# Designs tried in a protein design chat: VHH binders against Probable E3 ubiquitin-protein ligase HECTD4 (HECTD4). Part 9

Target 1, 370 residues: Probable E3 ubiquitin-protein ligase HECTD4 (HECTD4), of Homo sapiens (Human) (q9y4d8r3627to3996)
Amino acid sequence: SGGDPTYAFNIRFTGEEVHGTSGSFRHFLWQVCKELQSSSLSLLLLCPSSAVNKNKGKYILTPSPITYGEEQLLHFLGQLLGIAIRADVPLPLDLLPSFWKTLVGEPLDPEQDLQEADILTYNYVKKFESINDETELEALCAEIASQHLATESPDSPNKPCCRFTYLTMTGEEVELCSRGRHILVAWENKDIYAAAIRSLRLRELQNVECVTAVRAGLGSIIPLQLLTMLSPLEMELRTCGLPYINLEFLKAHTMYQVGLMETDQHIEFFWGALEMFTQEELCKFIKFACNQERIPFTCPCKDGGPDTAHVPPYPMKIAPPDGTAGSPDSRYIRVETCMFMIKLPQYSSLEIMLEKLRCAIHYREDPLSG

## First folded at step 26 (VHH)

Design f2 (from o2 with K30S S31D Y100H)
Fold by OpenDDE, fold request of step 27:
Structure f2 (fold): chain B 370 residues (1-370), chain A 119 residues (1-119)
Amino acid sequence: as target 1 above (370 residues)
Amino acid sequence: ELQLVESGGGLVQAGGSLTVSCAASGFTFSDYWMGWSRQAPGKERELVAAISTRGRTYYADTVKGRFTISRDNAKNTLYLQMNSLKPEDTAMYYCAKGTHDIFTGPDYWGQGTQVTVSG
């Protein structure tokens, strides 16, 4: 219907030798994601909780004023997300749930999202909310002072106290209210203080300016209005997929070529070897095989059979090697990444298979050769 | 055979309410997002409401707050409750079958049910 918005985009690869468009495209997306996550750009920041092993490795948008250049990059990030959706190519992004909530327009949970993003601040706020009298407040202030987060009271130089200031996620001390630096936390205003800190973090997590830029980019690729039909988790899954490899799913979406069968001994060794791989190794294998860090975990196919349409890059294809020279055990695994094809020699043992696979995933650095 | 059969259309006065329904058959109803599109005279068909497989909804700005889309998977039926109807809402209303992807447009429409709002 005329009411269905369509968006078109064109990506041209120039200046590089490209042997496969699909594989190269996937690799491109991966590289772009890597660059965007680079510390040099400072667009993304590890969430504070990551420092204490909560939501380790999860990122948020940096809650700082952005330059025009940064805005453009964020816009591009949005476009990348859209492309991922359109192309069904999962992006290797590890973003905190709060990001996805803000992206789809859901409000943040002042408790849950705070706790997930910054458990230390969450606990800090809870401490102030849970005190029952001035004595407890004094004790808390003393504790904070011992951690160098409190200052001395101007009225009582020997009494540690907090002021209406707090550190941003980027490490800047800010006033929580007008003249906050001059306002001491007392029994009467402790709840206001706690609330102000919570509000600060929530504003940082909301990051309206950055999210607006991302959404603008995303909106250039997909109809943003439809995002209300997705949960934050669904949005994450559509853009980034699962962070792990499901071997059963992969196996179900594998086809064998040139007379190979699933029951062939070396094929059994192949799957046996993958079963022994760590998730990290499996991810490297997938990268090796199809130039993706992640692969889809769902497919519209009913039975995973070869006769049904699969979501790219599926199906994985296993084929014999091109050459017949030398013993199979002396040969290396080769791939056609654009086709998600593995050219697999008939290795004589599981041990050799493991060795060769590990060699392939660790030592081959030319993703564009396939 | 895939079928979408709309019902419930009619003539209503401005400010009135109407509920249209769509009976779906020939496919696994619960596996697809569904929507309502409308086409007014001289205008293009537009998606006015949609509902995901998990019950999340979309509304066009023109109908937001007035229309409610819902689905009953057990009955393979899609609904659109229309409140505070305006003459501008006069259109043929079509039930729309989505795909597994919410970002792809509908791939099938019913024959439509006429909704006419008099001023």
Scores: ipSAE 0.751, ipTM 0.923, lowest interface PAE 0.6, mean pLDDT 89
Fold by OpenDDE, look of step 26:
Structure f2 (fold): chain B 370 residues (1-370), chain A 119 residues (1-119)
Amino acid sequence: as target 1 above (370 residues)
Amino acid sequence: ELQLVESGGGLVQAGGSLTVSCAASGFTFSDYWMGWSRQAPGKERELVAAISTRGRTYYADTVKGRFTISRDNAKNTLYLQMNSLKPEDTAMYYCAKGTHDIFTGPDYWGQGTQVTVSG
């Protein structure tokens, strides 16, 4: 479809504090994030390092020029980040630290951020920086030529050489300087060449235009002045939370209803079962229970007394099942996703609990049907 | 009635120190994060420091390492210790009431106290 993608909805916050609303809303956010990360929109791309199993699954903003439609989507992304913060709904986004740095206005580290995002380019640059003489340069150029990144010298057709060009993250060859295609990398200018490549990648990672759009969206939801007060990590944690499930945290912040206690046998089986789950299974469980993949990160700014543990605004709740019909072991786990409530039968063993939980997380297709 | 009353502002030389205070009333002080905002002539009001209900502090880059925000819940008082002051710090300083979440932003400000740093 040749047209710019458009979203026909507007989000308005009417209250000072917006917390997790409905399971459907959380699911919606999840779907939106999934779509934004999809290759079809090309707003986000896997970092180059991902190709060599470094920072696998981590995304960066696409550094290519953006259309008006894309700008709007980026603005929307910013709004989502704001919503995540305000509603305490962590977004399932995996973005490199460089994104968060740029978002909060922290400068990129020319070594660390480059290495994290594009280890191949990092190594490439380091090779040029580490050569000691012209002979080594020639050898390096020969090696590069064998990989189709070098061309023949006009003065010596049999001598491989590099030119002042490099590939962008999107795969386009660009000149590193004016008429770079005609400038050969030589001993005298190799450091300039390396620096130019580094600069290119850093500019791509910084991605000022895209981040500006994101920040504008974010600023429509929360005061932008707060961004400069947060570390990149803090921003990531408040928007996306942790990429893994902290079971201890979950347990500590679980509420028991209708007379249930943490010491009840079947509750012990419940936690015992979760302790046996993989992180993937735990994520599926959270998805099953509340229609999100991540648990909100504890906000240190919402604390009671110094000796009280922070209670998440949207805690998990365990309650007895509805009705009394049939043996507990024959009953299924049910959830009210909007409340993050688990209706848990009094299963008679850990084994049965495990079975029922696994069944719940794998076989229930519609989390909205509960 | 909600009130925030700032005090302690004045004229100080560059490199000097100053402490401003804010007396809060009309709400449960301990339940809200508090902050300091400042506004220089011709510039927008900006939050420069914040403190959570549990005492976690946040600072703008422009004041980080120089300013210290603190609170006394028993006295319903907010403080801002400003060290190594610069002419660029000249502004009206406002006590800012937050909410339960620092990310919500301030929802009420005092009348402000003037801080002037001479070069």
Scores: ipSAE 0.164, ipTM 0.602, lowest interface PAE 2.6, mean pLDDT 86
Fold by ESMFold2, fold request of step 27:
Structure f2 (fold): chain B 370 residues (1-370), chain A 119 residues (1-119)
Amino acid sequence: as target 1 above (370 residues)
Amino acid sequence: ELQLVESGGGLVQAGGSLTVSCAASGFTFSDYWMGWSRQAPGKERELVAAISTRGRTYYADTVKGRFTISRDNAKNTLYLQMNSLKPEDTAMYYCAKGTHDIFTGPDYWGQGTQVTVSG
């Protein structure tokens, strides 16, 4: 049928035939994941807690009725997860733990998973659960009413708490029970109100229809029956790698070429400079050095020795710059991204190393930023 | 040499219970997932239970709720407790050694132990 949105991606994989070692394949997967997380598809939703810097940048599956095309895209997302496992290429997807729980079939925790996904709703529910008498309820309802902006329509989806209604994660007002738009919150029903909001959010996180589509796609590549043997974290790590850059892991998976040693002064400056980087800067460094934002966790070369097999992009390689021209401090760091190779001048100080590294990751990657 | 030696099979009445065990040697037992497969005459081999290095388990639908897999890493021994046995559970039961990758199947099998359920 010509209405299938996966035709724009036109992806077909055979798991046994996939080679995850080429740079063009990794770049292709990176681009696809970026598009899947784009607002134009509405497939993934930033979790509501991100609005207050909790789990910032983490996504959930959009909890709304899905079209046939959205179902096909979710199926495709599942296929990508399976391909990541077969190819040992981590996907740059930033999904909440609740997604991974539902994917492997682990039950959601009604306290922790709600708190992680939507801390504002969690706190709202807790306020109603913690009041002790009717005067506290009246004070709470007055507080909520005062947060209603004078310029907002009383019929708007952001209506303050006065009825058995609530906003879904996609901003749609829904009734919490039959005729909920006509039922006021009162002392006699406040706990029922709180429980109904909690139940709404947990159903949205469980998202059975969407998770079923993702699992169907995953099952076409990887045998689903064995997922019960994985924790949600293990599944995330196997498909998406480390959510952050572990410098000790990176250092253990680094080889030094052309007589260089880890104890060489400029190599010590290199690692010292990276220890001063934020996680954002470290991610930019990885992208600069090998054209990928995430590195795998499930590498057979876990210990990083030269006699162990390394999974792409590992090992990182540090080599001297080409030629002998000029002083080291006047040269720039160059890379061969297909080889994960850093051609590192013998800079004379930590300060110079830090400045040159920051130049490489900030100005070469985004010169318009400053 | 790598060895998996099953024991504990036998004849049991329907509704009864039986425990089979597998003594492992020649490898670091705690590093690999382990499982039990069974094969009845004229049928294909079926993985009925598996256990990861961290104790997470899998059960086939035909045995879930009736069978329990466990491992004792100190004794290098894998167990399968079989309760509420049915005549269709009659089979040769094989101990299976996994790889480090649960998404590939077992790479070594024992000689098996016969379980026969009458009823």
Scores: ipSAE 0.335, ipTM 0.761, lowest interface PAE 3.1, mean pLDDT 81

Design f4 (from o2 with T28D K30S S31D Y32N)
Fold by ESMFold2, look of step 26:
Structure f4 (fold): chain B 370 residues (1-370), chain A 119 residues (1-119)
Amino acid sequence: as target 1 above (370 residues)
Amino acid sequence: ELQLVESGGGLVQAGGSLTVSCAASGFDFSDNWMGWSRQAPGKERELVAAISTRGRTYYADTVKGRFTISRDNAKNTLYLQMNSLKPEDTAMYYCAKGTYDIFTGPDYWGQGTQVTVSG
């Protein structure tokens, strides 16, 4: 009365561990993701909206002509996404929703995705779409001149005007149409100008060449056809996990070892301290405890019960320290990152627990190689 | 108590149509993705269609445009409408379900229903 979970093009095989559980493997993936998001590679670009604190820290694929080396790196990025799925190790990649839409083949929304990626260009375009007469156009062009985007009209020297040009996301001036450097924006063509800028940005976000390379790498690890089963958000969660720490989920997926109970006084102090942590502090705690910045959003156990199969790094384990005599309050918190195990002294107060946890996450942010 | 019971198989001439169905019990049908796999004589089992809890679908290239998967969560029933059938579609058709995502694969299979297409 049951079937074998395998099928013709499955991505999981019976009898072999697919998931990465070692601290070295997780640290390697973390390092690679940080390098891929580094400015030295120019592979990923911070979305333009981040300059005004919208979607701060979110990346897109750099919309530029691709080199052979960049193509190989994008292919590798795709492979990493596939490995994250097979190994159930979430990657610390901070990619804009438009990336996930293009990855799974969902069409971009010409309003929402432009607004998310480049709010300044969105607002610029909306200004041209909202003007009501030629006087307002003239005033808008004068305003733009203070931003170094307008020139003088040939018909009236010293009168600001705009031409059919715009800056790419990488800062290059391009013509919006044939001979665009010679075409003035006028009342008669202002809507065409606005539409051309929208089209430029949407082509840059679609980034067909780069997305094709990423999809090729992903397809070498998983059956690409299965992406039709996932939303962009589901794909992001499956590969990168939660961008934040859900403390209630973590608590539900914690096991207490060697006679410890959730109701023990120092265990209550532990959770009380974490409840006072900011999300930044919680992320540092997770990195300290299991050498990852993110943890999976789902777990097969659902309830965190004992003897339930868990996706790494879950469950978190709390155990007594290995150490010898001495006041618990004088000891430091130790971890085994490969096991997601916290060796927690019986600290005598919440204040001491807070102090020791903060010491651990601030002085050991980059865990040692295991 | 978990059961997937396929029905509706049979003999059909090439170019014809057939609907197979799968009655599910013993689990929360609406919380599981569902799919159809087939196995022809001497060949490996092949996933031909799947449908997520939110109605997103997958079709193998060999059946795309000809087969339609659907689910009725009120009746705990999965369907596969097969149109423009070819002799190559001859196989045992298995209902499958998965609690986790599609990448983990099915965690249960039915006993199957035979579909035979004569040319």
Scores: ipSAE 0.471, ipTM 0.836, lowest interface PAE 2.3, mean pLDDT 82
Fold by OpenDDE, fold request of step 27:
Structure f4 (fold): chain B 370 residues (1-370), chain A 119 residues (1-119)
Amino acid sequence: as target 1 above (370 residues)
Amino acid sequence: ELQLVESGGGLVQAGGSLTVSCAASGFDFSDNWMGWSRQAPGKERELVAAISTRGRTYYADTVKGRFTISRDNAKNTLYLQMNSLKPEDTAMYYCAKGTYDIFTGPDYWGQGTQVTVSG
């Protein structure tokens, strides 16, 4: 059970198996996720690597001291993850692998996770580790001085040098050790300097306090022992699903109501149109059709179960339109989001199908906005 | 730098077969729709075949059952196998590229290869 701090909504789970059978429920979860990712809350931030087009769009927990309110929100995030698992509704969250590692208690890789989260810092550290002599160090320091991390030596004003300080992910300059701002990086201590920076980033990525809050929330929904059974990737997949839409998979699992066949012309147009869609458009389509952006990772078919055992609202269903009067081309696509059902008019061309679909996915009103 | 280079055109007798090819370069071939358009003298250019990034094929009614479009992503090559050719199939055949929608607006065309079918 839990409540949305942004939406006056309480969720109660009854029984052992709860599924996201309501379109509005799924939409609610979607909205909550969007709100939690909003800049106004500052709970999540884009990983530094995103600034240089590495792991673009991936978030981490903000590595800063948290207020009580923020702690509660993080707790709620944990609950949300638990709800996702129990209801089998994938959340539209894009969190860096390091988050999932810390969540399940797996140690971070000091190289890989650093590189993924902050490639610039990774490279910065590697530069210091790779220099071979004092001359190279001086050159490196000079280079850095042209940026923002180096200063001049008090004893040698013409010699740029670094100090044992570094910027946090939030942009605050911090000392890497006691009185670090007064300690110059020299040949003798450069490796210590590099190690200290790495350590800083790793602590930021671990974010023990925030993750603890998230885990607490998660534990209020599901047994935390479950975490010991899951890899970071498995945890991500079970909570957030796949980050892309496999159209072939979707098609393979689509059901057609009586009177419709996969080989029908307008059905061919439908799939043809979807093939033209970008991943973003496909996500919007799924959102339009069932108020979910992602396809859940769990598939009974993969687990040896029957195709009919998919968790609602799956599978997608194609149905005739409700009305039969008038030209099909004048009709709009309608959906029953709770059932993931597309009521599809018999449009006369691929072009019309494409137009109608794009219209539907881009101009749909928020069901909770009214 | 983007290039579509058609080849394989020629003179064929009615009822004959011909395969034209298109070598693509300068873009991610596998991530784009491809197609074949033709233009006969005095007629408007028409799309006769298209293939999606996932290999779904589409044909104009005039060539359906006779023409086969295919692609080899590993070779960045598009093909059009034309069987049971008719004099009315005589046209300049163009390789077409479409990023999102090849039906409403290919974004790039090749120089074309001439196909002539004698009666």
Scores: ipSAE 0.000, ipTM 0.242, lowest interface PAE 12.8, mean pLDDT 86
Fold by ESMFold2, fold request of step 27:
Structure f4 (fold): chain B 370 residues (1-370), chain A 119 residues (1-119)
Amino acid sequence: as target 1 above (370 residues)
Amino acid sequence: ELQLVESGGGLVQAGGSLTVSCAASGFDFSDNWMGWSRQAPGKERELVAAISTRGRTYYADTVKGRFTISRDNAKNTLYLQMNSLKPEDTAMYYCAKGTYDIFTGPDYWGQGTQVTVSG
């Protein structure tokens, strides 16, 4: 092998190089992870399914050719993953399972991984795979024309048609085969068209060039050969940790709107109810309230004060409900997830607060207003 | 008391096959990853194969394609099937286990079983 795995495996980190328990070190890692996930770098892309509230807030490696500078950043991302393992400090990264599969070398599932990453393309492909005759194809092409810019057949100007092109995950139109812009989708080639789109997306998720750069960085810290021992989920948990909601941190980073005070009775009921939640229920609450499954545990501000730089999604905001109709106990909890804002009725008891919170986290029936 | 007892070693001709086994006791076998390390005269100990609690495997490049690791959780037994043996495979083979992940390494080894491959 390209090194004795047992020999490299026993190399210890020195305290001089890694400060795995210090607040300053964890803050540094948080800041770096947020920068790596920022849209200004174009290094990571929000998965397309997030547009329809599936896997919202989850990223993939941007599937495009990378510059030397981007390659260096991906190498650095790999080093961070290795440091997380060696220092036992979980990183606040929100990466889709397909990333973890490619990192450890597990094959992508052409059904599940496509659905998770890009449900709209998955459904589009399934429509072409499920039609039974040319009449259904024409109906499907008409549906596409009514929703998007379908092209007309050059020999039948009013007949809806599709060409062998598709948009990449970065929004660029590409040909699905040689001269695809000039090849019409017809009954005899519809399955080839659907397979080509599926293949395009799977290649984008596989993202060999970017994954190679990440693996190179990871390999500079840990022996890559050992990745065959871990599932994708185990790797994610080892580097990014278990979902864990720190209520003390959340409470310290909560702002009370419109004259509300932390000492108000229903606010005390709110926190009392959350203290009774299991971690599974707390994770569902976070998903309900801000549509994310993992949130940071650090902030540059000492106690989450309103005047300091906050890290998204913080601060959480608690506000009174809209309007005054009915008794407080008959109203439902509403949220503005993009603002991490909870519109909380003045429920009369802890028991009612607990019941209403549990109802809210299981249904998420509150469409955004505004 | 925790025990890893290797057996099945011996003398074999180059190109031959041999299976070594490891009987485990004193711990929850199914809750530990298991592996085989070897040490040839004058060389450092080398992890040659490992198998996770869920059956995922690792093989060193020097043995990949020739060796197969397996575990029988009902019998608390670890196996290493060695095919196409080479004189370079001559070593003491140690059964190893780890309670934590593979990155922290094995926390216990057996006494080993000698495998000698003659040309």
Scores: ipSAE 0.418, ipTM 0.815, lowest interface PAE 2.6, mean pLDDT 81

